# VHH binders against Polyisoprenyl-teichoic acid--peptidoglycan teichoic acid transferase TagU (tagU): the designs that were tried, part 2

Target 1, 284 residues: Polyisoprenyl-teichoic acid--peptidoglycan teichoic acid transferase TagU (tagU), of Oceanobacillus iheyensis (q8enf3)
Amino acid sequence: LIYNQVGAVVDTMHSPLSRDSDPDRQKEINQLYKEKDAVNILLLGVDERDGDLGRSDTMILLSINPNTDKMIMLSIPRDTYVNIPGRGMDKINHAYPFGIVDGVGGPDLSVQTVEETFNLSIHSYIRVNMEGFQQGIDAVGGVTVNNAQAFSTGGYNFDQGQITLDGKQALEFIRMRKQDSRGDLGRNDRQRQVIQAAMNEAASFSSITKAGEILDILGNNVQTDLDMDKLQTLLTNYAGARNNITTMEIEGHGETINGIWYYIVSDEEINRVNSEITGHMQEQ

## First folded at step 1 (VHH)

Design n06 (framework vhh_enristomig)
Fold by ESMFold2-Fast, scan of step 1:
Structure n06 (fold): chain B 284 residues (1-284), chain A 121 residues (1-121)
Amino acid sequence: as target 1 above (284 residues)
Amino acid sequence: EVQLLESGGGEVQPGGSLRLSCAASGSIFSIYAISWYRQAPGKQREWVSTISSGGSTNYAESVKGRFTISRDNAKNTLYLQMSSLRAEDTAVYYCAARTYYPTGFREYDYWGQGTLVTVKP
């Protein structure tokens, strides 16, 4: 049965945070989705290698307001100098492997670290590894992006203008920095384009049958605390926000402490980020 | 596109001096914060020095007062002036270019191939 199959696949991908065992917290989060309130979703892209636990080398906060049909996409620099609960001051992308080592969960410690750093509530997360990214792009039939400048990397040639990418090409497209005059800003723009294009393709699959097919392909390469009801609600009630994405970056400076380079963010900038996200969420 | 190429390495006796250069091909050198790293045989890569796009400098404690990092944006070139060299400074020296918005799946935007510095009598 389709409902049973979709539910089983979602349950396989469904990796609830430790806080999700709290009935009151779950009731609060469920009520936000039921009432179509603004939600914050943390996207974690992990680079896993043989024998390596991986780090969250991509950290993006998606703040979605279905009442204004707007989304803020906040790129969090992976080298940001933050207090990691139980570990002390370190790079924010180290929260993921520390969570695994300490037995609290990679997504769990990452979510907690982001919440405490920015004084924001994170309602859900999505973790994807490199294989899951490729499979996801292939599952939606590829993505079409508008490439600002021609370049070649990973054995592929990317022409300027409208190009269609399969999963392998999309991965190389978003990883390239060597040939981009904007460096990390250019990579962030390419990540935004691919995410937006993937959302556009996914929005064409409003049926449970198509959603189940995609989820079955992704399997263990995607982990999320979103259940089937929340995923369906995002697809039907929040998806319009994909057409109104504002990108947001965190201002800071590089600093080396005991031989290790960090991205340093001021308390004033943390407060600005908090205010921008909170204001966005409260708009009607 | 930016590619980095280090030069200026060689053999020097303790107390000697060397000047390393890192030449960047491409139009964007001036906007990057650029760092020197080194890797000694059998050891992990370690950070040596960074210069911001605005010219602010920072140094590892082991090289403070002995090394000076500088940049020439008109020539798209980074320099490391090394003085009072010690045996422990023996390493392959790499330059690396990075913006202040480091996101994505890999660390460091651009790395050079390295230049060998050997300090021995």
Scores: ipSAE 0.000, ipTM 0.109, lowest interface PAE 18.0, mean pLDDT 78

Design n07 (framework vhh_enristomig)
Fold by ESMFold2-Fast, scan of step 1:
Structure n07 (fold): chain B 284 residues (1-284), chain A 121 residues (1-121)
Amino acid sequence: as target 1 above (284 residues)
Amino acid sequence: EVQLLESGGGEVQPGGSLRLSCAASGFTFSSYAISWYRQAPGKQREWVSTITSGGSTNYAESVKGRFTISRDNAKNTLYLQMSSLRAEDTAVYYCATDLFSEYHGSYLDYWGQGTLVTVKP
């Protein structure tokens, strides 16, 4: 895949990873969905504008087990200090733009980096830009969240308590961190609240036809390796897990290296994350 | 090109005061909101205070009434005046700003190296 480093990126909603050219890997992943086994899906929210690159400032691993109707939602801190294949040690959210620049693909390098960092298999991905996020929230009719603390940002006022957000309000809600005493922890919590609320609203449509209409609206602003069969399977057989979400965070410490702040995660913590996700997936 | 350099940290007793500075270069300082964050060992980075380009200030609840953020646009410098310091204020303090990167087409967070504040009895 060849993209202009500073120009428009040619993108389509259904965009298979380069690894999907491997027939054995593709058969393995297809079998998991067909047999309704546990799957790991990486959500990438990219802050890109005017068709430019962008960093994956939102990185969430969804580990879904339809046999237990349980889901783990793991927030991966964007500043996590990791080895990016071909680039060396850097922030994990830089894998996305590096993948584009190096011609291997933004989702491709992001998925590979997460897999190698946590020793986990990622079976599918969903990449959403800011426009796609807004359109998605609007398409499901907005989202209702319980806001812990009143704040104002982006020209909007967010009251404490139960509030309903349209796409533009939801984007500002999940981007705010500089006015939050909890910093990135608070932002991660708001991101998960909005995603969970959006899943609940989407599930209320209960129709393959409506799902297709939503996908048509999102267009090039959402990129995924999920085909229609996998999307149908997720909505029919995996959607129940949205009612049993366990949130997981990664423990670490900040460190500044040559003027750049990184989130440092120990090998022990990486092993804990791997063990909890793997155990979740193997539960029957 | 973009550089943020914090200074002014050190050891102080509970109830004491310190003034942190952040010298900025490589961008039009006066046009951007600049923030202070801190990180204690074993904890997530947390927001402390922000001052907008227009001079409006906001503070984390834990520091309201004790800390004052200010800026000197002529010197491209951000300040944090800390008073009534407590043991729980012990942390590395970072200066941070978001700048639009034309190359990436998005806002990039720039962080300084940090300055250590230790509150010891």
Scores: ipSAE 0.000, ipTM 0.220, lowest interface PAE 12.9, mean pLDDT 79

Design n08 (framework vhh_enristomig)
Fold by ESMFold2-Fast, scan of step 1:
Structure n08 (fold): chain B 284 residues (1-284), chain A 122 residues (1-122)
Amino acid sequence: as target 1 above (284 residues)
Amino acid sequence: EVQLLESGGGEVQPGGSLRLSCAASGFTFSDYAISWYRQAPGKQREWVSTIYSGGSTNYAESVKGRFTISRDNAKNTLYLQMSSLRAEDTAVYYCAKDVYGEWSYDTPLDYWGQGTLVTVKP
C-alpha cells in the first residue's frame, strides 16, 4: 500500500537527465549503485519565484563512499566564473536557467558544467526549491542544530547552543550572510548541520504512513534522476555516511569584469578539488 | 558594521618598495580569506593576492616573487609588502572580503575599503 504510494510520488519527482538516453552511461551509473561504489550527487537549491526560471543559488556536491561510510560535502560558490557549454564564460549558477531556455534542461546543463569545470563525474542530482526545503524540514519534524553563536536574521532570533528549527527558521539559518563572526566557516557549518540533522530525522522514521505523507508533500518541489531502486540503495547502503560528513570549500577571490562580479577559481584549486574528491571515492 | 581601511600608499621610484596595510573591523578577521585588488585609471579591477584563514597564499602572475601578502590576526590587519615596483603597478589598491553561497537572486556583496593610491614615477 505504502509501496504503491511511494512509487507514484517517486515517479512525480523523477526527471532523468538527457544523457540517460546513452545506454552505456546509464549502465555505468546503475552498476555503481548496484555494487555499492562511491557516487557523486549534485544538490541544486533553486530560487524560482512567481514565473522566474530561477538560478541554482545553492550548489553542493555530495561525494558518498559507502565502503568508508564517509561523505564529502563540497559547497560550490554560485558566482564561480566558468565556461558554460554552448554559452561561454559566465557564472556557474546561470547554467540552470540557460539549460531551460536552450531546451537541454536546467539540471542537465548544471551537471555538465560542474563535470567539465572540476573534471569529475556526477552520477545523480537532486533539485529542490525554497518551498521544498521548508516543507522537507517541517515534514521530518524540524531539525536540531548546535548554533555556535547567537544571531538574528529574517525576523528570527537564533540562540547559541542547541536549538530546534522549523522549515522557515532553517532556511533563514542557512542563508545568513553578514552576522556570523566565523564567516564562510560558519555558513558551511550551518549548511552541514541542517543537512545532517535532516538526514538523521529522515532515517529515524519508524512510521511508514508518515513517510508516505511526507513524500506526497515533496513531490512537486523536488526533482531528481534517482529512481526507486537507487533511492532504496541509498537508504540501505549509503545512509551511514551521514554520520561522517566533512565539508570542503573552494578557495578563490572576487573580481569585477565589465561591471559584473565573479568568483575566480585557479586551475591549481580546481586540481586540488578534483584530487580530494577522487581520492575520497577510491578509498576501500 | 564591516569596515576595511587601507593605508601606506604613496609615490615611489621604479625598483622601490612600499608596505600597504588594511585595518579590518566589524567581523572576525581570522575566519575569512582576505584579498588585495588594484585598479588603474580606466581599467577594470585586477586581483593581486589572497591569504586564506589557514595562512596559505595565492598571487597573480604579474606580482609573483615581488609582492608578499601577510596577516596579523591579533591586530585584525592585512599587509601587502611590495618590492621591485614597476610603472605598471601604479593603481589604487583595495582590500576585500568576499561572500558566496547564498540562496538568493542577488549577487554577493563585496566589502571594499576606500583604497590607497600607489604611484610609481621615474
Scores: ipSAE 0.012, ipTM 0.239, lowest interface PAE 8.6, mean pLDDT 79

Design n09 (framework vhh_enristomig)
Fold by ESMFold2-Fast, scan of step 1:
Structure n09 (fold): chain B 284 residues (1-284), chain A 121 residues (1-121)
Amino acid sequence: as target 1 above (284 residues)
Amino acid sequence: EVQLLESGGGEVQPGGSLRLSCAASGRTFSSYAISWYRQAPGKQREWVSTITSGGSTNYAESVKGRFTISRDNAKNTLYLQMSSLRAEDTAVYYCAAPGDIYWESSDYDYWGQGTLVTVKP
């Protein structure tokens, strides 16, 4: 174990939420991981560039229960019409840049917005930019997915059926929207396929030393509030859930309000999502 | 099918003015917000201004007080009136609908081909 090297890399990427200055909240979250209880982790994929704040165009909630070895992977549509604390009604993916502008933090406001929208606790987050996504896929040796329909984008051809993708191909695969009749819903499905495939490939990296080598490659392209102890616990006690993933989508409809297109989700659907996640977390 | 076509770019001296236009094909222009973006040589694309369907406007800090965005829904046309132009305003200017996927094969999901503005000293 090379804790000094791995810890230094993790500390570079370790960006605690502002709520983590609350000792009671920190203690509660630490206790969940220590007791191997169910946890909710929010994945944020952001488009960030020099001088650009970016938006969280990928938002996936991972609900992991190590007692049942099951995981729910919930895609949250980026255009979902929600109340953003301090900003009012807007698209959920706007929480990220608003958090930066308001000095709250991009992950901070994103996590708070998801928590308040679904009445769920989010225990940790992982934020990755486009470069980090590509490096991560390459670091696990690529991913194999079952493509529902052939398409071409970004200078690549994606055949129908089983295909293997490197980091650049995987990025283009999850960005394609316009050639899919399902639009963003089809894109969300491809994002979940790639993440599940990446988890399966990463399953061979069970040691903290191998994890440290991957983290060194990712550098500042990934940010998380997971510390070394939580990362090790996830690798040793929660990783089995990758073999038992249930995917969830949020049902809604498109609507244009004051010239801006939104994905509208009913209170009944919000309550369904809450009930499914909460029930999953409480299973033994 | 909505398509956007920019025009009005050209060469101008520092302190000069230009008016850019963006013509929309289709029947949805009046129902959505629309934005101006620009890309300077060798740099990333940046947001310049947005106007909502109701006429509310927002501007990047670098252009506030110098640029004015407006729309003519009857003509399906967006305008950007640029004044007090500076060398740093030199860029290709694009119009795009806000909320497009920023992760698509270009830096943004732009509907237009762009129009070049060159501010020569």
Scores: ipSAE 0.000, ipTM 0.172, lowest interface PAE 11.5, mean pLDDT 78

Design n10 (framework vhh_enristomig)
Fold by ESMFold2-Fast, scan of step 1:
Structure n10 (fold): chain B 284 residues (1-284), chain A 123 residues (1-123)
Amino acid sequence: as target 1 above (284 residues)
Amino acid sequence: EVQLLESGGGEVQPGGSLRLSCAASGFTFSSYAISWYRQAPGKQREWVSTITSGGSTNYAESVKGRFTISRDNAKNTLYLQMSSLRAEDTAVYYCARGKYYFGSLHRSEYDYWGQGTLVTVKP
């Protein structure tokens, strides 16, 4: 008999964040979900290549308030110049591989860096690699987006207007950067469009058993600290917010420091982001 | 109340076979990945096998080709069919409920454990 064995050893250190060993923090997070309070979830898309640890090229904060049925999707530019705890000033997407190298965990250091940069609490995370992204799109039957400008990449032609994408097409759609005058900001817009479209398709799978089958297909390609009870709560009590999404961008400028290009965000802009997310979460 | 109850352990000769069962109650069995672990005298618990809600299976290297994990969702029961048993397989066998829908070994954490069933391989 031939057996498929990806991840031969159970490794409990990678699914919950290291802070989950703090009983007060764990109690606080559990209470938020139990009481159906607003939560912040960090979505990390990692580009893992042939033994590479990968960088979090997609970083999106999902701020979900079930009391207002509203969600904010905040794209965090991958090249944002930030202090990474233990490493100093660097690009925010370097927190993921640094966390792995330093033994604290990729999601752990990424979450901590986002929390400290924006002075916001992150309650949960979801990490998806390229394979998991493709499988997820295929599992929901594909996604339909409204493409702002026609382009071709990866052997595919993406027409302007309403187009339907399978997993491979969706991956190329969200990875295209060079043909967009906005660069990473334009790619961030496409990432948010695909995520919203995927949430709308997934809404047809309101059954927890069906959702479980989809998660089973994704396997190791998705990593999260959300347990079954939190996933059920999100599906039952938070999913309505997908119909009322406000997208946010972070304003900044490009600057080269010692030969390296960074996206520079002012303290004023960081404070604006903090205020908008905090206000959203506190709304009744 | 979540409960897991193992049975089917006993004494067997080297090269023999046993089938373990784990009866689950107090939760929606079909929605969870369930694993088998074992603990030999004087050793730490080690993972043996996992079956996901979708039926995907994974095995520890030491039991591949000899053990088969399966589930019967209608009966809320997990099974471990053990063949070609060796002295080193002597252990208390536990079933454990994963916290997450899929049984990714890299991601898995367990929130409920059974009390165990003893398997002894003796000549």
Scores: ipSAE 0.000, ipTM 0.127, lowest interface PAE 18.2, mean pLDDT 79

Design q01 (framework vhh_6qgx_2)
Fold by ESMFold2-Fast, scan of step 1:
Structure q01 (fold): chain B 284 residues (1-284), chain A 126 residues (1-126)
Amino acid sequence: as target 1 above (284 residues)
Amino acid sequence: QVQLVESGGGLVQAGGSLRLSCAASGRTFSSYAMAWFRRAPGKEREFVAAISWSGGSTFYTDSVKGRFTISRDHAKNTVSLQMNSLRPEDTAVYYCAADLSYYGSEWDFPEEYDYWGQGTRVTVSA
């Protein structure tokens, strides 16, 4: 079977979405970066296993406005009950493996599902697997986070308060969910903390030589439709927004439908998310 | 609608073999990840083995690796667990589980599985 193994899907650092073969859409996106306009970037953290497809267990929308130097970081709960194009109602994190199986691409279907769910434009994506996440954290020298509650997982003890994490510790920190009374919402908080801390560390990198070294380390463990010009623009013109991050959560409730657990989000809440993101992007 | 029915349990002596089967009915199961879990007397439910939706990937808990083999038959909508070199500590109720996604990304977590069978009892005597 053509999709039997992960190796059937080429996973490279620069991997344009299928929609990027549309010259009008690509021109539109390129113009946003050239004009230093607000952009929406979808971060996908996939839980890949040997020989199996990964689900996007981490889904975070970064809405970056370089004109206000502000960023919104929106966590999308992985179990959110949404219509996946071509598949129907399912958990949002299933869009990634469905995209691979259907031959449209994991990032492609994930981006489309987020766009249609929230009525937002997603301009770029970054997909990272577990190995790439670990290597990325190690490459920036580790991250320091403020842990809300002490816990132990994966053979590590995470104290309450300020703790410094290497790549392996950071991975266990963001994956822990069973020992958190908030479940996936608590996991989303830890994911945002690590990403913000990683951005702060990465902002210390000003050399193309160091940037190239990191890219070599990450290799096929990171996949993105951002080319080097857009990455450079983000570093020089958008990175200041890391100092002005507003975190956003999607309000909803857990519900079991036909034996399957979902996170249910109202149309009212979808409209609130859309309004806050679009308002942020239009701010001068 | 999905139903899972286990069979093949029974009494066997240490060193013997048993083959457990899980029959799925309802929706087509060729796209589901499938797993076996067990609960021994007085213990928590634990992971035994899993097979991806394609059948190309299998995962086992350390204590059964090399002794148990999980396989699936897409035409019959069945998943099987061949248990060889059985030990008294393998005594448990064995449960079949199915994940609606195309694979079980956290194969050893019961929460990844949406459908469960009622279990089949395996007793291994010394």
Scores: ipSAE 0.006, ipTM 0.277, lowest interface PAE 9.8, mean pLDDT 79

Design q02 (framework vhh_6qgx_2)
Fold by ESMFold2-Fast, scan of step 1:
Structure q02 (fold): chain B 284 residues (1-284), chain A 125 residues (1-125)
Amino acid sequence: as target 1 above (284 residues)
Amino acid sequence: QVQLVESGGGLVQAGGSLRLSCAASGFTFSSYAMAWFRRAPGKEREFVAAISGSGGSTFYTDSVKGRFTISRDHAKNTVSLQMNSLRPEDTAVYYCAARPGYDLWSTDSSEYDYWGQGTRVTVSA
């Protein structure tokens, strides 16, 4: 009887979706990982304050194909006008708190909303809160990014060009929307830069002990439906794709509907996103 | 039609306080980010402060941080700018501006679609 720290941390972080009660769907997802096939993982960054259920301020789809060693990183604008199952038309980032209040789960409704909006299968999710994000960045030794424009926020100054960020600095860097004329699109670019840099730093860790220490640090600040087998498979068979990342933006425009501002995405653009992700996943 | 009407401008001595108000009509107030811009004699228009439609986000230009406070009242459809510790260099015509933005706002005047006529603030030395 040997205590596995990595397994214990995964059990703490492991929160399966309600759809995982469907044995056929769960078998299909398990088979994709076992066969080392292309997978789609939804990354949710939530801002959980005291008394607030949080909204998914960050929504990034990671489409990973281990057969081509390529990854697509798709940023989904938080204000995208979409049908939320059971709630109707609203901002996509409202799916998370609606899922909580309706008793179906924040990740559950978020995953379903993304699947239905883009007509794509989401095989797994990772939810990170603000503390888990900071701890994760610190655990990989910080991240280096290329900052397009100098700005100040959260008591920090971010110079133009290459800068190195600790966890607290990285959090403020990705949260800045207010000084960027692109608004959420500019913030999404900063979020992608940090995630890519974090993956590159994590790839330098070659020991099971180091990986276990990082997972221990994250604890309950990360929630995922990835079990030990899937996490191991991602680290051993999918990690090479970090070296070949294509970033995707969703094209749209701002529009006010019934007094509320939304990011409007055309059916044509939804179809383009679907086609690019599906084509990527089917490449050999 | 959208209308923004500023009030509260006037004459004040250095170190004094003024409260500017902007009454908004013709749109769903809570869905619009509101901002204050100013133009001093012989200078171009500059950003002062902004507040998101939700009221959850505020931003200030460095020269007014800690001295000015922006707030909004959804029941009255007003945005206010409380100006404390006023300096002669704060002398300007102050403009209320609006753009769609429940959680967003901007420091760029070109992103604001609707503007008030302005209210004059004069700070004596």
Scores: ipSAE 0.000, ipTM 0.137, lowest interface PAE 15.8, mean pLDDT 80

Design q03 (framework vhh_6qgx_2)
Fold by ESMFold2-Fast, scan of step 1:
Structure q03 (fold): chain B 284 residues (1-284), chain A 123 residues (1-123)
Amino acid sequence: as target 1 above (284 residues)
Amino acid sequence: QVQLVESGGGLVQAGGSLRLSCAASGRTFSDYAMAWFRRAPGKEREFVAAISRSGGSTFYTDSVKGRFTISRDHAKNTVSLQMNSLRPEDTAVYYCAAGPFYEDYLSGAYDYWGQGTRVTVSA
């Protein structure tokens, strides 16, 4: 039965944060979804290999306001120089593997680091590894994007203009950095394009049977603190915001400290990001 | 948290061999993937080789495949680069680097760097 399959897969993917042991915090988050208030979801893309810890090379904040039917996608540069709780100043994408090593949890330390860096509340997270990303793209039938500049990477050639990508091609498309003069900022633009295209393809799947097939394929390759009730609420009450997406980038500069390159973000820019996200969430 | 000190550089004639060693401090060594990068005179830093946290996977730039071998010794907290069939084009300062995993061969993926050891290959 579909309900048994969907429930079993969601239970496999469902990994609550340590903060969910706090009944008051869990009640606050549940109330936001129940009342259809604006929510912030942290998307983490992790590249994992056997015997090594993955890091969150993709970090995107999805700020969704169902009252205005608008979404902000904020790309967080993976090399952003931040204080990681318990570790000190380091790259933000290192929070994930440090959380694992320290026994705190990869998503837990990543969420806490983003919250403390930007003074924002993160209500939920979704972690996907590279296998799950490929399977997800293939399950929706591929994605079509508008490529700004032709390039070749990973054995593939990506033409300028409108191109259609399967899961393997989409992974290489979002990982390309070396041939882009914008570096990680250009990569962030491609990540947002693919995510938006995937959302648009997924919008054609209105049946629970098709949704169940996709979730079954993803399995252990997706980890989230979203339960079935929150997922249903997102699909029924928040999904319209995918049609009104504003992308946001964080301004900064590159700096090498003791031979290591970091993306340096000013306190003024942190405050701007906080103000824009907070203002977005409070709109009616 | 990790300190890296390279050794083993020197002057060698074309066709010769050198073994570079990188000594890493502390318990954090076992948590990191390790890599070697090099910078030739007047050029940018380039990737040479990487080894996974477990030591089970290795990666090399095309120009050194079959000539260089990267290895690690957890008991000694060292990573080594065995360089055979050296060419004048291998002349560079070689840097040891540590990061949480080996999926990204770009310098920005590595958290800790040594000061470098000079290798000169004469014709």
Scores: ipSAE 0.000, ipTM 0.240, lowest interface PAE 11.8, mean pLDDT 79

Design q04 (framework vhh_6qgx_2)
Fold by ESMFold2-Fast, scan of step 1:
Structure q04 (fold): chain B 284 residues (1-284), chain A 125 residues (1-125)
Amino acid sequence: as target 1 above (284 residues)
Amino acid sequence: QVQLVESGGGLVQAGGSLRLSCAASGRTFSSYAMAWFRRAPGKEREFVAAITWSGGSTFYTDSVKGRFTISRDHAKNTVSLQMNSLRPEDTAVYYCAASRYFSDYTLRPEDYDYWGQGTRVTVSA
């Protein structure tokens, strides 16, 4: 009964990448999940406002190794200066709307851009919009974070230290960048904190019935190439890694190139990120 | 005062070409993403094309890909839209806009603070 409900929600959310029409690539990805190997999942948070296709304001790589029960969360700064396939040098968060406009798919071009930038394989993606984010936070009963600096935005006051946020407060918390001297880097830190706290809250749900209720709420506000079999595998074999999360940041600097501000990442730093993720995935 | 002024609109037969230009005065928009939007009779404003501040990246809505080309000239403080292989469904008032965000473009008209008055393009069957 529960499987029927969860399966119906997954089918509604299921949006495979165009590369999944390649039988060899699909076989490789299916084999990784089947054999309980380490996988890389790209999380895309999109700012979809009425009449807009949206931008991927949040890009987080989740590298999950079920053999070590460890997860790396890598926040990718949205203004990172990268080559976008077919478009040339631009901000990495522009890959999402470019993919839609070019007819190749927002998640498709985003995944390809991340893969080529870091020389890493991305096996799956999850895309969530602002509504889905709010509903997800509310569904887990809110999140508690440790706020580094007091600020006010969206009609809310966020005190320094431990604070508890509902879905609307959490959305304003992660969207604030103008009052933060770190700009988008500070925003990325807040996004990681909220997601990590949400995973910890969700971990209190020990039954498949509660997991199904959360998925049902998210519905059309989430798109993913994860099918029911892969989601079940993640819940039964990969979920332990949520208790051992290491966050990674990409070192770089802000620079204005031809009047546009970008986050510049050196080739050495890209190689460090690649080595850390690859080493993590190969651990036993 | 800041102004964006469009020119180059007119009547053209299907399959024809027009070049729209947008001239900025009162300030230089060299640090702004620039876009073209259009509004067909009885419809809302829709995104057509955008160009980043540097001119290094261009963006098009699916229906105009391969037919329209956006470009900019920083020295002349202008942005242009070359429209080829025009179709009757391209009939609209075309607007030049500058993004409210320094280096960012969006498909959403509400995110643009500077707008021209528009130039009419009519494509006959």
Scores: ipSAE 0.000, ipTM 0.138, lowest interface PAE 13.4, mean pLDDT 78

